VH-VL binders against q9nrl2r1430to1533. Designs and how they scored, part 3

Target 1, 104 residues: q9nrl2r1430to1533
Amino acid sequence: GGVHELSAFEQLVVELVRHDDSWPFLKLVSKIQVPDYYDIIKKPIALNIIREKVNKCEYKLASEFIDDIELMFSNCFEYNPRNTSEAKAGTRLQAFFHIQAQKL

## First folded at step 2 (VH-VL)

Design e27 (framework fv_erenumab)
Fold by OpenDDE, second read of step 3:
Structure e27 (fold): chain C 104 residues (1-104), chain A 122 residues (1-122), chain B 110 residues (1-110)
Amino acid sequence: as target 1 above (104 residues)
Amino acid sequence: QVQLVESGGGVVQPGRSLRLSCAASGFTFSSYAMHWVRQAPGKGLEWVAVISYDGSDKYSVDSVKGRFTISRDNSKNTLFLQMNSLRAEDTAVYYCARVGSRYLYGSTFDYWGQGTTVTVSS
Amino acid sequence: QSVLTQPPSVSAAPGQKVTISCSGSSSNIGNEYVSWYQQLPGTAPKLLIYENNKRPSGIPDRFSGSKSGTSTTLGITGLQTGDEADYYCATWDDSLSGYVFGGGTKLTVL
């Protein structure tokens, strides 16, 4: 726990960002490019935000970190139909996350 | 700790029905797609069916279509395989397996049960 | 019979390196991540490699995966007697709309 746990969060975020399927999740969705996104998604989140929270030590429990990551995927699946590139990327990245999260 | 425990296997005659169950624990079952995989005696692994986290999407191998139905009860953390019109070639150990995602495209079987044996013979 | 093709068997002495090939098509290995599974005698399969070349926690770095085109390869270095098992490649097939396994490879440690 403690510093080691936070380090684990940092490492996992780095791996998520470096993943080939991270492109839909790197930053918040642009309201200009997707005008209706924030009418649908009420708790927007992205990997850059999660990274900042990790760096600021805002996650006291692994469950809190995991919840934000799951929210990120949930938002993707809520907005994007299953056959979209975003949803497919999200599915693959989520699988990667779940395997990696076993280290937490 | 993630656990998957299959049950419902047995010896049945051709044409009969059998219902397999897979009890899941140690994780949020309702967040994961689940699979059935079978292995005939002395043979390789054969994928049977998949179901999404909420049961809204399903696929199965051609050889069982119209006979087998995959389903789940998330309130009971249980995966099912209803097997009708059983044939001798359905004889196998049946494994339930978890996929690391709620949907179908990220199919990696990260956890497996120990399997339940189904024997179809006259 | 299997959509993915593996050699039925491979063998080597302890300490040696072995490779297990798995060949498919553009509708499966060509477009999707490949996983490898180890099945020790009398046991359920175990995830060995995922996403072509990644190892789950607990899998030693003696095991490696690689993918090129419509084929993938499992590598095992420093072969140990405990590695004697059946190995299966697997991936999603877009044409079949289903998961597919290779025929399996029996690894014998001499």
Scores: ipSAE 0.650, ipTM 0.894, lowest interface PAE 0.9, mean pLDDT 94
Fold by ESMFold2-Fast, scan of step 2:
Order: C-alpha cells, then structure tokens, then sequence
Structure e27 (fold): chain C 104 residues (1-104), chain A 122 residues (1-122), chain B 110 residues (1-110)
C-alpha cells in the first residue's frame, strides 16, 4: 500500500488504455447497446472505473488492483463468445497485462 | 418473425403535437433497447432517440431534446415517441428499430419498421 | 457536417467490385462496433453488416465489412443492378452519448 504501488498502478492502467485492444474495456457496457449484459454480469467493471479507483487511492494492496483487472477480463469472456471481436481483444490485452503485471 | 409497425404520423401545423407508436411482435420486446430514426425528404438517416429495455435509460439527439420524449410499455410490446412543438425541420419518415445483441447483431439497428410519415407544414 | 464521413456517391459496372468508406474518430468508430445498412429506393433500411464484419442470415457473402482504427469500409463484389441503393454506416458516439449515421453513399451500377 504505498506511493510506489500507486505509481505502478497508474503506469499500468495508462499502458492498458493506450493498447490497441483496449476498446472493449474503456468504459462500462451500456444497457442500451447490450440489453442483456446486466442479467448475466453481476460485477461490471471497466478501465475508466479502475483508473478512478487508482486516482482516489482505493487500492490498498496490489492484489486488489490485479483482482479488478482480472474481473474485467473474466466478465468479457463470460459474456462474449470466443468468436467475437471483444473476446479476441480481451485475450490479447490479458496476455499483455500478465507480462506488465510481473513488475507489480 | 420479428415485426415492427409504426403508426400515428400525419400532417400537422407547426407548434402542434403528434404521438407515434411502434407495435412490436415476434421477439421478447422487454429484453431489447429500441430506437427512433428519421429521414427527411431527399436526405440521409438521422438517429432520434433510444430507450433501454426497462425504460430506465434514454438518450436523444440534441435538436429534439425538450420537445420529443421516447417511452415504452413492455406489457403492450409498444414503443412511443411523443413529439411536441413540431417544426418544419421535423418533417420526415420516422422508423422504429431494434437494438441488436452485442455478440449476435452488435450495437446496431438489426430490424426496422416500414416507417410512418410526419409532415409539418403551414 | 456529418460526424461519420462517407463519399456521396460511387459507381461501377455489373460484375465489378466497389468499396465504400466511412471515417470517424476515437469517440465513435475507434471505440465501438460499426454496422452498415442498405436502403433500396422507396424502402426502409435493412441491416447489411453488424459488429464491423459480420453478416446477418440472408445477406450474401458478396458483402463484407472491415474496420481499421477510426475508419471502416463496406466491400461489395460481383455487383448486380439490384445493389443500386443508398448505403449508411452507423455507430455509437461516446462524446455525443448517441448514435450517429454517415451521410450516406448512393451506389449506381451502370
């Protein structure tokens, strides 16, 4: 829980946001765009929410930050079939995250 | 068979009101967000408004905000557009359309009605 | 003026190939699924392509879509006279909190 961890979380979120495959994850899924999403996904999350939590110092442990990122990917794979653009982007971005998270 | 049927169009004077209806059949209406899209004579498509599956969330194009209200009655499988303070610029064919599922049809207009004509003239 | 920019018209001969472009920004095409619609003269629009590159049942594989960055294209091969129509791209725009259509492209098959 210190300043070094907060800096690392900020850097990692920025790298995820800038990644070409971040587009499905930048903001919460809309009830208008995806009417059945919230019937299936009970703990919605997105990179903008995670970034706000980092900025507000809501992550006390690196494991809490990692859990939120992994929840985001888990939600993607639960809702989206493997052949979707979202699932493919999620697979590539999750691999990128796992490499970068080694620095946490 | 998914079917959307618009009604309620007509010829009205500027400043008057009309209420459009869209009767939906062939799918679980209460599970889908719904749109209104219009097309002025000789012009392109213009999105007007959308309402979430449960009616809790709505968006509309800026030019109709404060004048048009989208609503739905899931018990009657019907979508509505209340149009107040009508202007000549609102003259168009009005289509209702269904939002597709993200992984099947995406954030899109997967089924359209045949449209109802609104003419605002003096 | 349109948030999504399309050429106003394109033309090609029967049997040829044509592509129709649609250009947007990071707040729309760059961040959202794109769909394409065909409007035959005097009819309602019909979904042609959804989720950037997928076809609904009943749409022939002569129609294809692709997306790269903030732009998308509709491809039509083996052109037929029955393909003469207006074509529209559409997506959600995060900055406007609403859906946007391209200005439309009139396809003439000569």
Amino acid sequence: as target 1 above (104 residues)
Amino acid sequence: QVQLVESGGGVVQPGRSLRLSCAASGFTFSSYAMHWVRQAPGKGLEWVAVISYDGSDKYSVDSVKGRFTISRDNSKNTLFLQMNSLRAEDTAVYYCARVGSRYLYGSTFDYWGQGTTVTVSS
Amino acid sequence: QSVLTQPPSVSAAPGQKVTISCSGSSSNIGNEYVSWYQQLPGTAPKLLIYENNKRPSGIPDRFSGSKSGTSTTLGITGLQTGDEADYYCATWDDSLSGYVFGGGTKLTVL
Scores: ipSAE 0.069, ipTM 0.703, lowest interface PAE 5.8, mean pLDDT 88

Design e28 (framework fv_erenumab)
Fold by ESMFold2-Fast, scan of step 2:
Structure e28 (fold): chain C 104 residues (1-104), chain A 121 residues (1-121), chain B 110 residues (1-110)
Amino acid sequence: as target 1 above (104 residues)
Amino acid sequence: QVQLVESGGGVVQPGRSLRLSCAASGFTFSSYAMHWVRQAPGKGLEWVAVISYDGSDKYSVDSVKGRFTISRDNSKNTLFLQMNSLRAEDTAVYYCAKDSWYKGYSHFDYWGQGTTVTVSS
Amino acid sequence: QSVLTQPPSVSAAPGQKVTISCSGSSSNIGNEYVSWYQQLPGTAPKLLIYENNKRPSGIPDRFSGSKSGTSTTLGITGLQTGDEADYYCATWDDSLSGYVFGGGTKLTVL
């Protein structure tokens, strides 16, 4: 029926998805486009998976949610050299996340 | 500790083939990408090809595409460059170089002594 | 023509300072880490600088690197006769999907 209030985690994920620097993080990295990614990154994650976990109420603690977001950024910095467009987007989005996460 | 030893160079006629080898020791070969870099007499360095740590990704300079194939055998700690349809402009010293990264687009932390390929007549 | 542009030669006296430039574009130096290599006459190249400004173990602090936008520079202070060599910048190029070297700079210490 009406407009429902989103959870704090859902609101934060929506803000991350809407951010201009979210493009490397929206979906899992393609095995076809980046075949070595899954050999290197052992715990892949992306915003669509985190959002699904939020919607299924899989996060019991704010720390678990924050850990998954930080894992996403950690994977980005591990796979992509610091001067790439992906790593630069990750750096800016992570800073944005840290500001927004203060509301949790 | 880290050693890279190239072999397989020689003098060949245009249109022939050569296979270069690079024997690696002193590091976990299967954990790093490997490169071939060449240098024509009196000229600068030219990157030729790279292969990722597990052999799943390969890139090469356009001038050798379709003629040169990079490969590796992690069980033998050996890197290869199969060079077909050789041309006079392929004449160079060929260096084996280790990437600092498993993906293959970082820097060359160790180099072999090189093996000479001369394509003549 | 090299994708990365270096001066063909530079020279200075022992004890002086020299700077070697390397210019590229947004698809290479602008996006990626840069490394520098020293090639002494008759030898294989040796890593001198990596990730723009870091030195591997055994490289003295007389050698330094810096990056600004689409250009990078190698600085050498306290020049010694043993520094006579060819110097190359190198990086990954996104548009070529391959590694590129500068044309090289011959350093003469007179």
Scores: ipSAE 0.000, ipTM 0.579, lowest interface PAE 14.7, mean pLDDT 87

Design e29 (framework fv_erenumab)
Fold by ESMFold2-Fast, scan of step 2:
Structure e29 (fold): chain C 104 residues (1-104), chain A 123 residues (1-123), chain B 110 residues (1-110)
Amino acid sequence: as target 1 above (104 residues)
Amino acid sequence: QVQLVESGGGVVQPGRSLRLSCAASGFTFSSYAMHWVRQAPGKGLEWVAVISYDGSDKYSVDSVKGRFTISRDNSKNTLFLQMNSLRAEDTAVYYCARTPYYRSGIGYYMDVWGQGTTVTVSS
Amino acid sequence: QSVLTQPPSVSAAPGQKVTISCSGSSSNIGNEYVSWYQQLPGTAPKLLIYENNKRPSGIPDRFSGSKSGTSTTLGITGLQTGDEADYYCATWDDSLSGYVFGGGTKLTVL
């Protein structure tokens, strides 16, 4: 609870950022780079946004933090076809997250 | 065929304003990010600005921030560059260019270019 | 100053091969897809290579691109006099939040 949980969230976000498969998730998807992304994805999110929310103590429950991370993966799989580098990275990073999240 | 045509260039005094237009035809303009790129006489290419397909996201080179504004009117298939507080170093041929649209692709390259319009900032 | 470094000129004879280098950093070439543009004298630039090594339709097999780490190269084989042009590498730079061009390489076919 509280400070302990926020410290744990920061630790987990840092581990996700450092993972080799984090590259599609570090920043919000660019409209220049991927022009139709925001027509398809209604609740965009990325690790930099989640980390900022952790640092500002915006997560009151572990479930809220987990929901934002899962939204990030859900967006990835909704937009990116299964055989893309992005979707494959998302699959591996999500599996890593599920293992680490068991510690929360 | 797919075509971009720039207009609005001319000779202007330092400190004044000029508005460039780029008329697009032969493709669905509203689906593409658009760029302005310039080239000073005898010099290399310099990227100026980019605007997303829907006009909500914009980036520009630091030397023009606060002076130049990129915009678009998708209903008229037209890209604009509003240039304020013009300086001698803004003298160049200005090209508009299109970033191709792919659902699963990376759109940071320019596949179609206009012929350019010349801006001369001189006393 | 260009953020991406190219040699200012390169020359070779007809039928020979040439490579044009382009060096950047982790914030640009190291992280992003690279494109190459050809500018014939008095004309607008034309896309030659995109996504590191792909050619648009109409670009002959003589032109190729490759990327390794923070550097990229344009290869041209079977040089023709019509290949005389300025060649530019280009990519997105994360640190600048903008697109950047190399300084350009003038190719002369002697």
Scores: ipSAE 0.006, ipTM 0.611, lowest interface PAE 10.3, mean pLDDT 87

Design e3 (framework fv_erenumab)
Fold by ESMFold2-Fast, scan of step 2:
Structure e3 (fold): chain C 104 residues (1-104), chain A 125 residues (1-125), chain B 110 residues (1-110)
Amino acid sequence: as target 1 above (104 residues)
Amino acid sequence: QVQLVESGGGVVQPGRSLRLSCAASGFTFSSYGMHWVRQAPGKGLEWVAVISYDGSNKYSVDSVKGRFTISRDNSKNTLFLQMNSLRAEDTAVYYCAKEGYDILTGRDYYGMDVWGQGTTVTVSS
Amino acid sequence: QSVLTQPPSVSAAPGQKVTISCSGSSSNIGNNYVSWYQQLPGTAPKLLIYDNNKRPSGIPDRFSGSKSGTSTTLGITGLQTGDEADYYCGTWDSSLSAVVFGGGTKLTVL
């Protein structure tokens, strides 16, 4: 990735963070809060981790950035039953992401 | 800058109560678990209690169960420890501490990366 | 007593190496990540090592951690007078549902 790609990743992460449905994704799931999460989810990730990777220029390709965002949603749907507030927020935020990612 | 400042310590008689506060600044307080850790004069570190980021889950050491209550007010970036039925053995410096994150793995919930300066509680007759 | 066992003291000369041990059981060190803390006289503890062997920003590489089975060690190389402090290991204990600390090791730099 170039300078324009880095700016686009940062802008998209900021838009995701500001979205009303970002609350399940802002930070990694706490083991205190949800003790079985890390037994079920093998590759945990959250928006704060993704944003840090953007800031450290760890994404070389747009596909790598998109893969991490999609992993975040995949983890949500794997752990949370379809009728939970987490899964519903994830569904709406993922749709928003797909629209915004067209700019990448 | 990331900072924790404890207050509310003092000298009290056995059986009395104190409420400790810990004011947080420089980070998103509502995103992290918070701990109370104490240290008696000339002794080692003893963990007291932890509260999850949203306040829904709490753990405390057996010796304070039923007497101490940990709580938080995320709107005010403040952690509390309500200490009832104080005993001489509760005499210590009380530190608040923030849980750390490994940004890559999401581990280290019990690694405490930021500590306050401590507030002294002396229980004496 | 302390759930995690550390030697009460260690000593060495400037420029030497020391290793501080911390022993526990499967309910704590064996199944959980370990942290190490430095406490200089009259100060709050400072995190030296987290996740068994990782250093926070600002901690020099002469400090290292390792874990094997139910034991963990803190290594300090190139000892300096300013390293004279108490050192504590700490981890979660799943049986107690509590954070446990070692009893502390006083490092004296001769």
Scores: ipSAE 0.000, ipTM 0.587, lowest interface PAE 13.3, mean pLDDT 86

Design e30 (framework fv_erenumab)
Fold by ESMFold2-Fast, scan of step 2:
Structure e30 (fold): chain C 104 residues (1-104), chain A 122 residues (1-122), chain B 110 residues (1-110)
Amino acid sequence: as target 1 above (104 residues)
Amino acid sequence: QVQLVESGGGVVQPGRSLRLSCAASGFTFSSYAMHWVRQAPGKGLEWVAVISYDGSDKYSVDSVKGRFTISRDNSKNTLFLQMNSLRAEDTAVYYCAKYTSGGLKGYYFDLWGQGTTVTVSS
Amino acid sequence: QSVLTQPPSVSAAPGQKVTISCSGSSSNIGNEYVSWYQQLPGTAPKLLIYENNKRPSGIPDRFSGSKSGTSTTLGITGLQTGDEADYYCATWDDSLSGYVFGGGTKLTVL
């Protein structure tokens, strides 16, 4: 029963997960809808994987955490054309991330 | 010949189990997600379940969760649907269908089996 | 009730044009490509239209599809008695993580 504090990285990941535009990024891209994704994207990642890494204390520097988040957005823009719902969500969520990352 | 052939349907009492099979030929089965779709007598099409090309990712409609399990054996080009705790409302023709795309997203069923009939009756 | 809404029936005379509507939401038609399926009595469904407006090989140009926002329509011109069938719109639904079909429209030629 007490109040627990989360790390700065965990707090930011929670804010990203709660954002309306997080839906393309919550879990690894489905092999059902995009079976060629893993042939095109060499380093797949998603918010659930990043959160696992935070919980296991795998990020030693803020830059490592930021790099994984940026990789997630980079993968989105590489696979999805700019006019897709995924790319538009990624653009808005990335802007939100850049504002929040100032706290790191 | 490019085709899907379902089997394993029959008449069964409520609470019993059936296992449906779908034999695929004429295409690279292991490269495609596969679906089960059902149709109750005189009713519309209802999606049941899907499985990824490698079997690692699965989704099903809420009404069958915990009772039906989709699986596949890529070495035998065969899709399965294990149906447990069958109910009268599961009475339907069950189709297997191949999931394909002409582009990066929009997937559709380009190939359907003829269906196998499941009747749950007491 | 179906997630995608279609009229239950439509009727027309031979040689006429019919349009079958299908309405969804932002989590399905609004975000995904739509396909249409024809089911002749006693047969399995057959693909008519994919990616909103494309026809597979073997489907005549009498059949057409269009999409606007969260709705899609199937058009059939030069209606023939052999077109009597049930027609279904369908797409993936992101919120349900599953594939969804419209309730189906029964086309009757007179």
Scores: ipSAE 0.111, ipTM 0.662, lowest interface PAE 3.6, mean pLDDT 88
Fold by OpenDDE, second read of step 3:
Structure e30 (fold): chain C 104 residues (1-104), chain A 122 residues (1-122), chain B 110 residues (1-110)
Amino acid sequence: as target 1 above (104 residues)
Amino acid sequence: QVQLVESGGGVVQPGRSLRLSCAASGFTFSSYAMHWVRQAPGKGLEWVAVISYDGSDKYSVDSVKGRFTISRDNSKNTLFLQMNSLRAEDTAVYYCAKYTSGGLKGYYFDLWGQGTTVTVSS
Amino acid sequence: QSVLTQPPSVSAAPGQKVTISCSGSSSNIGNEYVSWYQQLPGTAPKLLIYENNKRPSGIPDRFSGSKSGTSTTLGITGLQTGDEADYYCATWDDSLSGYVFGGGTKLTVL
C-alpha cells in the first residue's frame, strides 16, 4: 500500500500493541483455552478488533474510541483477579493509555 | 485426571547435566505459566524458575542462572528443566507446579506434581 | 535465609488454635497476594490459602489466612492430628522478579 500519515487513533493503537504489557489484549480470548470467559464477559474486545474498527473509520468521535479501549481494560479486570499478571499488565497499559489519550 | 507428572530425575556426578520433564494433563497447558520448585532433603521449598504460557518470557532464581534453563513444548503439554553444571546443592526433589495465570507474575500454585528426585554426588 | 520469614516450628494439642506468622517486605507481601501451602509428610505441597484469606474447595474453614502490611498469618482452629505438617507462605517478589517461599513451619500436634 501507499505511505500515509497515521491518524491519532491509528498511532495510539500501534503504541498500545507495541507496549510490553499488551500481550493479554492483542486478540480475543480463546474459547478453547478459557471456556468460561464468554459466560462472564458479554462484550469481548481486543486491540486487533479496535485496530480494524480504526482502519474502517468506524470511530467518529474520540469518546467512542476511548470507550472501546476502556471496555477492553474493564473486561480484563472483571475476569482476572487483581494479582494476576494479566490484571497487572492491564493496569500498567491502561495508565499508559490514559497519558497518550490526552492528545486526542 | 488433572495432574502433573515429573520425570528425568536420577543420580549424577557434579558437573554433569540432567533434563527434567513434566507432563501435564487434564487442563489447557498452553494457557498457564508453569514453574519448577525444588526441595532439598529435610529443607524447605525453593522456587527455581517460571515460564510464561507461550514461553516468550521466563525467570529463574539467582542460584541457577547460567546453569538451568526452563522451557516448554505446548504441542506436547510438557515442561522442561535443563540442568547443566550440576552441584551438590542442587540435590532435591523437583516439583512441577501450575500457575493460575498465563503470565509470569504472581498468583498461586493450584496444582503440583509428585516430584522427581535429583541427587548430585561424587 | 528465606525471603519470607516463618517460625521454624509450632506445636499445640488437639482442639487448640495455632497461628503461623510470615513476615516479608514491601516488594513481596506488601504488594502481592499471599498463598499458603500444606505439605504432609512424604507428600507434595497442597494449596491451602490463596489471595491472603481465601480457601480452595475442600479446605475446611478451620484454616484461615490474614494479611496486614508486610506480614501474613495462617490460623488453624480445632487442631487435628492430621494437621501435622509443614506449612509455607509464598508470594511474588517484585524486586527479585521471582516467586518466593517462607522457610516453612513444622506444626506438631502434641
Scores: ipSAE 0.012, ipTM 0.665, lowest interface PAE 9.4, mean pLDDT 92

Design e31 (framework fv_erenumab)
Fold by ESMFold2-Fast, scan of step 2:
Formats: sequence, C-alpha cells, structure tokens
Structure e31 (fold): chain C 104 residues (1-104), chain A 121 residues (1-121), chain B 110 residues (1-110)
Amino acid sequence: as target 1 above (104 residues)
Amino acid sequence: QVQLVESGGGVVQPGRSLRLSCAASGFTFSSYAMHWVRQAPGKGLEWVAVISYDGSDKYSVDSVKGRFTISRDNSKNTLFLQMNSLRAEDTAVYYCARGHYTYGRFSPDYWGQGTTVTVSS
Amino acid sequence: QSVLTQPPSVSAAPGQKVTISCSGSSSNIGNEYVSWYQQLPGTAPKLLIYENNKRPSGIPDRFSGSKSGTSTTLGITGLQTGDEADYYCATWDDSLSGYVFGGGTKLTVL
C-alpha cells in the first residue's frame, strides 16, 4: 500500500488498540495457557499481527484489512461462549470497528 | 520484586535421578507459565521444558522426553524438574524462569541464578 | 544444530554501533514473537527485548530489536565496556512445540 492507505489503516488499528474492550485482541492467545484454542481456531490472528501487516504494506485492498479484523472477531465468538467477558468485549469492539471502518 | 531460587543440584553418577526445585516469590505464581532452561559448561542456553499456569499442559525438548518431568505446586509457589536416567550430556546449570501469561507471549522474563547438575562417573 | 543461527562473535570499540543477527524459519521467527537476552559472565540471563522490539523497564533505549521475515537483529548503540556479554535470540518453534534459543553471540568491547 501507499502512504495514505497505511496512515488510514494504522489510525484505525491504533483506535482499536486504545479501546477499553481491546484486551482480548491485543496479542495471540497463548498456546501454553489455552492449549485447546488452536485445535478449534484454524486461522488465529490478533491486533498486533494486523498492525505488523499494515506496517509491512501487506494489505493491497481495504477489504483485505477488514477481512482480517472480522476474522479476529469471528474467532472470538467461535471460541468464547456468549456470556463470557471476552465475547461481550468482542461484541462492543466489533460495533465500534464497524463505525470506524466507514472512514476506509 | 520477583525472585526465583533454584535448588537440588549436585554431582551424580549416570543413570541416577535428581529432583530440582524452584521457589518463587514476589508475584502471583499461579498466574504464570514456568520454564526450565539449562546451560552446559562453556555452551549456550538450551530450553528444557515449560508448564502452564495450572499445570494442565507441558512441553519439553525431545532429548529429555521420557526422562524428565516438569511439575508445579501452586499452593507452595514451587516449580519442579524430576530428572531420571541422567546422562553425561545433562551436565549443566539449570535455570528456572518465569514465562508470561499474556496471549502469544510465553518468553522467559525473570530468571533464577541456577543450580548446577554434574553427571560424572 | 541450533535452529536459530547467530554469529559466534562480534566486536566493536566503545561508543560504536553493533548489530547481532539471528536467522530462523517460518515455524519460529516467521510466525512468533522474538526475545533477546543478555548474559554477563558468571550471571543468569537478563531479558533485553521482548515481542520483537519492546524493552522491559530499566533497559536503556540504546538496545533495540527488529524483525523482518524469518530474521531478527539486536542493535546496540553507544557501546560500553559493560555490554561485553553473550547475547541470545529466542522464540517459540511451532514445528518442535518448544522454545528455542540461538547459539549465542559473544560481544567483545575492544
């Protein structure tokens, strides 16, 4: 991507990271602490991985960036029951993302 | 103030056993993965094993599988390494180290001073 | 037969800059966070860098980490005699299901 595209994606990732509900998504789920996670989730991803991909210009289209963010939320809802703090945080952060993604 | 203190090292003959202990203080022991890492005289660091915060999951390097068992007692803030069928190549300083319990971060951050194991005839 | 390859030694004069390389593969550095450790003679290792490029509190900013593809580097600027030590890169290896260390690099301050 271009400098303007990188700035837009970087700004959105920073806004997500700063959000109070970002805590389940900041880094990959620990293989040691949650070993069954990787048996269930086939395409693990987190905000720090997405930010690295932005920094390396790996997103050619805004849709690719949006797909990775949506994958992150999909993984959260697949692994975590609806009544968990993780799933509730994911629901609120996803709603925030949908509003911010209008800028892309 | 995180502290890790290893003990149980010594000089033993090949084929014998030793049990190493690591006493942890200054943090919530039950919330962290714990590692054993060793270093042979004049050589580099070699990871040995890791145990999850609750003891339910364990990983170890292939060269010690079936011989070494990592375990923990969260009620005593203590990490253990049971070493059976010791070989000359197991001679090393054994370090206890804390692993982070934070999503893909399981790197050792705090280390003990080590305990020396010498396997000789 | 370290899965992470480091040069065995590096040397530089006080005040200079030095970089220590570490090369791995897609199953380790390519997919996982990298840490760097300093080991002063006769002491236990100390964490210098975690999550590729972050410093623990108390580590001066003249130490930096960088990761690109399947390789990582430790940078030290303003080299001091007290930096003379062994330096290790380390990460998780998905293929081995275990943590791995590089072979270590001995830094000599001339």
Scores: ipSAE 0.000, ipTM 0.577, lowest interface PAE 14.1, mean pLDDT 86

Design e32 (framework fv_erenumab)
Fold by ESMFold2-Fast, scan of step 2:
Formats: C-alpha cells, sequence, structure tokens
Structure e32 (fold): chain C 104 residues (1-104), chain A 125 residues (1-125), chain B 110 residues (1-110)
C-alpha cells in the first residue's frame, strides 16, 4: 500500500488500542490464561500482531487489513459465550471499528 | 533500561509469612505475564507461579498451592508473592521473571527474557 | 526426579563442542516450545534459547537449540572458560498446568 493507506491503518489500530474495550485483543490469548483456546481457534490474531504487520508494510490492500481485524472479532465470538465480558467488549469494539473503517 | 528488582526476603521461623515484591521498570509491565521462580541452596531452578498480564488468571506449582498467592498491581508496576505457612523446604532465592510475550510465533509460552537479581528467603527454626 | 531429565554434568576442553540433552514427554516437550537458560555462578539465569531454536539478541551463534519428538538439545561450539555454568531446559507441561525446569547440567571446561 501507499503512505496514506499505512498512515490510516496505524491511526485506526491506535484508536482500537486506546478504546476501553480493547483489553481482550491487545495481545495473543495466553495459553496460561486459556489453555484450550488454541485447540478451538485455528487462526489466532491480536492487535499487537496487526500493528506489527502495518509497521512492516505487510498489508497490500485495505481489505487484507480489515480481514485481519474481522478475524480477531470472529475468534472472540467463536471462543467466548455471548454473556461474557470478553464477548461484550468485542461487540462494542467491533461496532466502533465499523464506524472508523468507513474512513479507509 | 529494562529491570526487575525483588525485595522482601529475610529469615523467618516455620509457619510464618513473608510477602515478596518485584518492582518493574523500562517496559510496559501491564502487557506481560510474570513468573516467580525459586532456587534452593545448591539445587536447581523450580518454577513457582505465573500471573496473566491483567491478573485475572494464575497457576502455581502443587507444593505451594493454598499457601502462596501471586498477585500484581499494574498501576504500580509491581508483582507480589504472598507466602503463608512457610516450611523449611521453601528456603531459596526467589526470582521474578518476565514472560517474553509476542515475538515470532502465536504461542504464549515464549520463555522468560528478563530476570531480577533474586531475594533470599530462609525458613529456619 | 524432575519431569525433564538432563545429565548432571558435562565437560570438554576449550575450543571443543558439547551437546546437553533434555528428555521429556508428550505432555511437555512433545507439545510445547522449549527454552534454555544459562546460570553463571552467583548470578540470575539468562535466556539462551527460546521457541526450540531461536536466540535472543546478544546471544552468540555458538549456542544452538534443537528439538526432536519429546527431547531437546543445547549445542555449544568453540567452548570458552566463560561458558562454565549450569544449563537448564524448560517448557510448559499440559498435565501439570505449570512450567517445568530440567534438573540442570553443570558444564566444566577443563
Amino acid sequence: as target 1 above (104 residues)
Amino acid sequence: QVQLVESGGGVVQPGRSLRLSCAASGFTFSSYAMHWVRQAPGKGLEWVAVISYDGSDKYSVDSVKGRFTISRDNSKNTLFLQMNSLRAEDTAVYYCAKERGYSYGLKDYYGMDVWGQGTTVTVSS
Amino acid sequence: QSVLTQPPSVSAAPGQKVTISCSGSSSNIGNEYVSWYQQLPGTAPKLLIYENNKRPSGIPDRFSGSKSGTSTTLGITGLQTGDEADYYCATWDDSLSGYVFGGGTKLTVL
């Protein structure tokens, strides 16, 4: 991607990281904290990985960036029952992301 | 400068309590799981406990379950180990250590990349 | 007995090579990443190898790790007197839900 696209991805990731509901997504789910997570989730991802990919210019299309963010939310909803604090945080953060992603 | 500094060790009689502290600096403490590891005089390393980045989950070695509690205060960049009902076999140097965190894989057991200098606990009658 | 088995000692002459073994099971080394630690006399442990075969910044390429099945090895080439230390393998054990260290190997450079 171009310089403007990379700047937009970085700004969006920063906004997600700063959001109160980002806590389940800041880093990869810990096997210490959640031992069965990697048995259920086949493509783990988190905001720190996505931000590293942005910084290394690994996203060639905006759709690739959006797909990784959506994968992160899909993993959350697949693993966590809807009544959990993780799933509720994910629902709110995903809504925030959809609004911000309109700028891409 | 990434650094961990333990404190709170000392000499105590069996059955008493000690609280160890580990002060972290030079990295984002709230982003990493933290470990306690001990070493008895002339013996090898023994893992004691781990706490997740947010303090919500904990694991400990069976020999200390019900006696030791790991905790953290992210606002103060400090890790704790509350040691109750101390026994002679708990005599050791206690190290705090940082999980390496995200690096090159999607696993969360990256190893312990930063260690403190240790604090000595002696349980004697 | 520790869950991970290492020889208690190993020795070689300066400039030579040594291999330190570490044997476990399917619940630990067979299923998890392995780390190796060096402990010089009177000091805290230092991470030498993580994720089976990767070196942290500042660790010379004389140190290498490898994993095969339920066993792992630490290789040290071009031995120096400054390599005299205790060496520990370590990993997570799924059956124990805890981290485990090997019993340690004392390296002597004769």
Scores: ipSAE 0.000, ipTM 0.562, lowest interface PAE 14.9, mean pLDDT 85

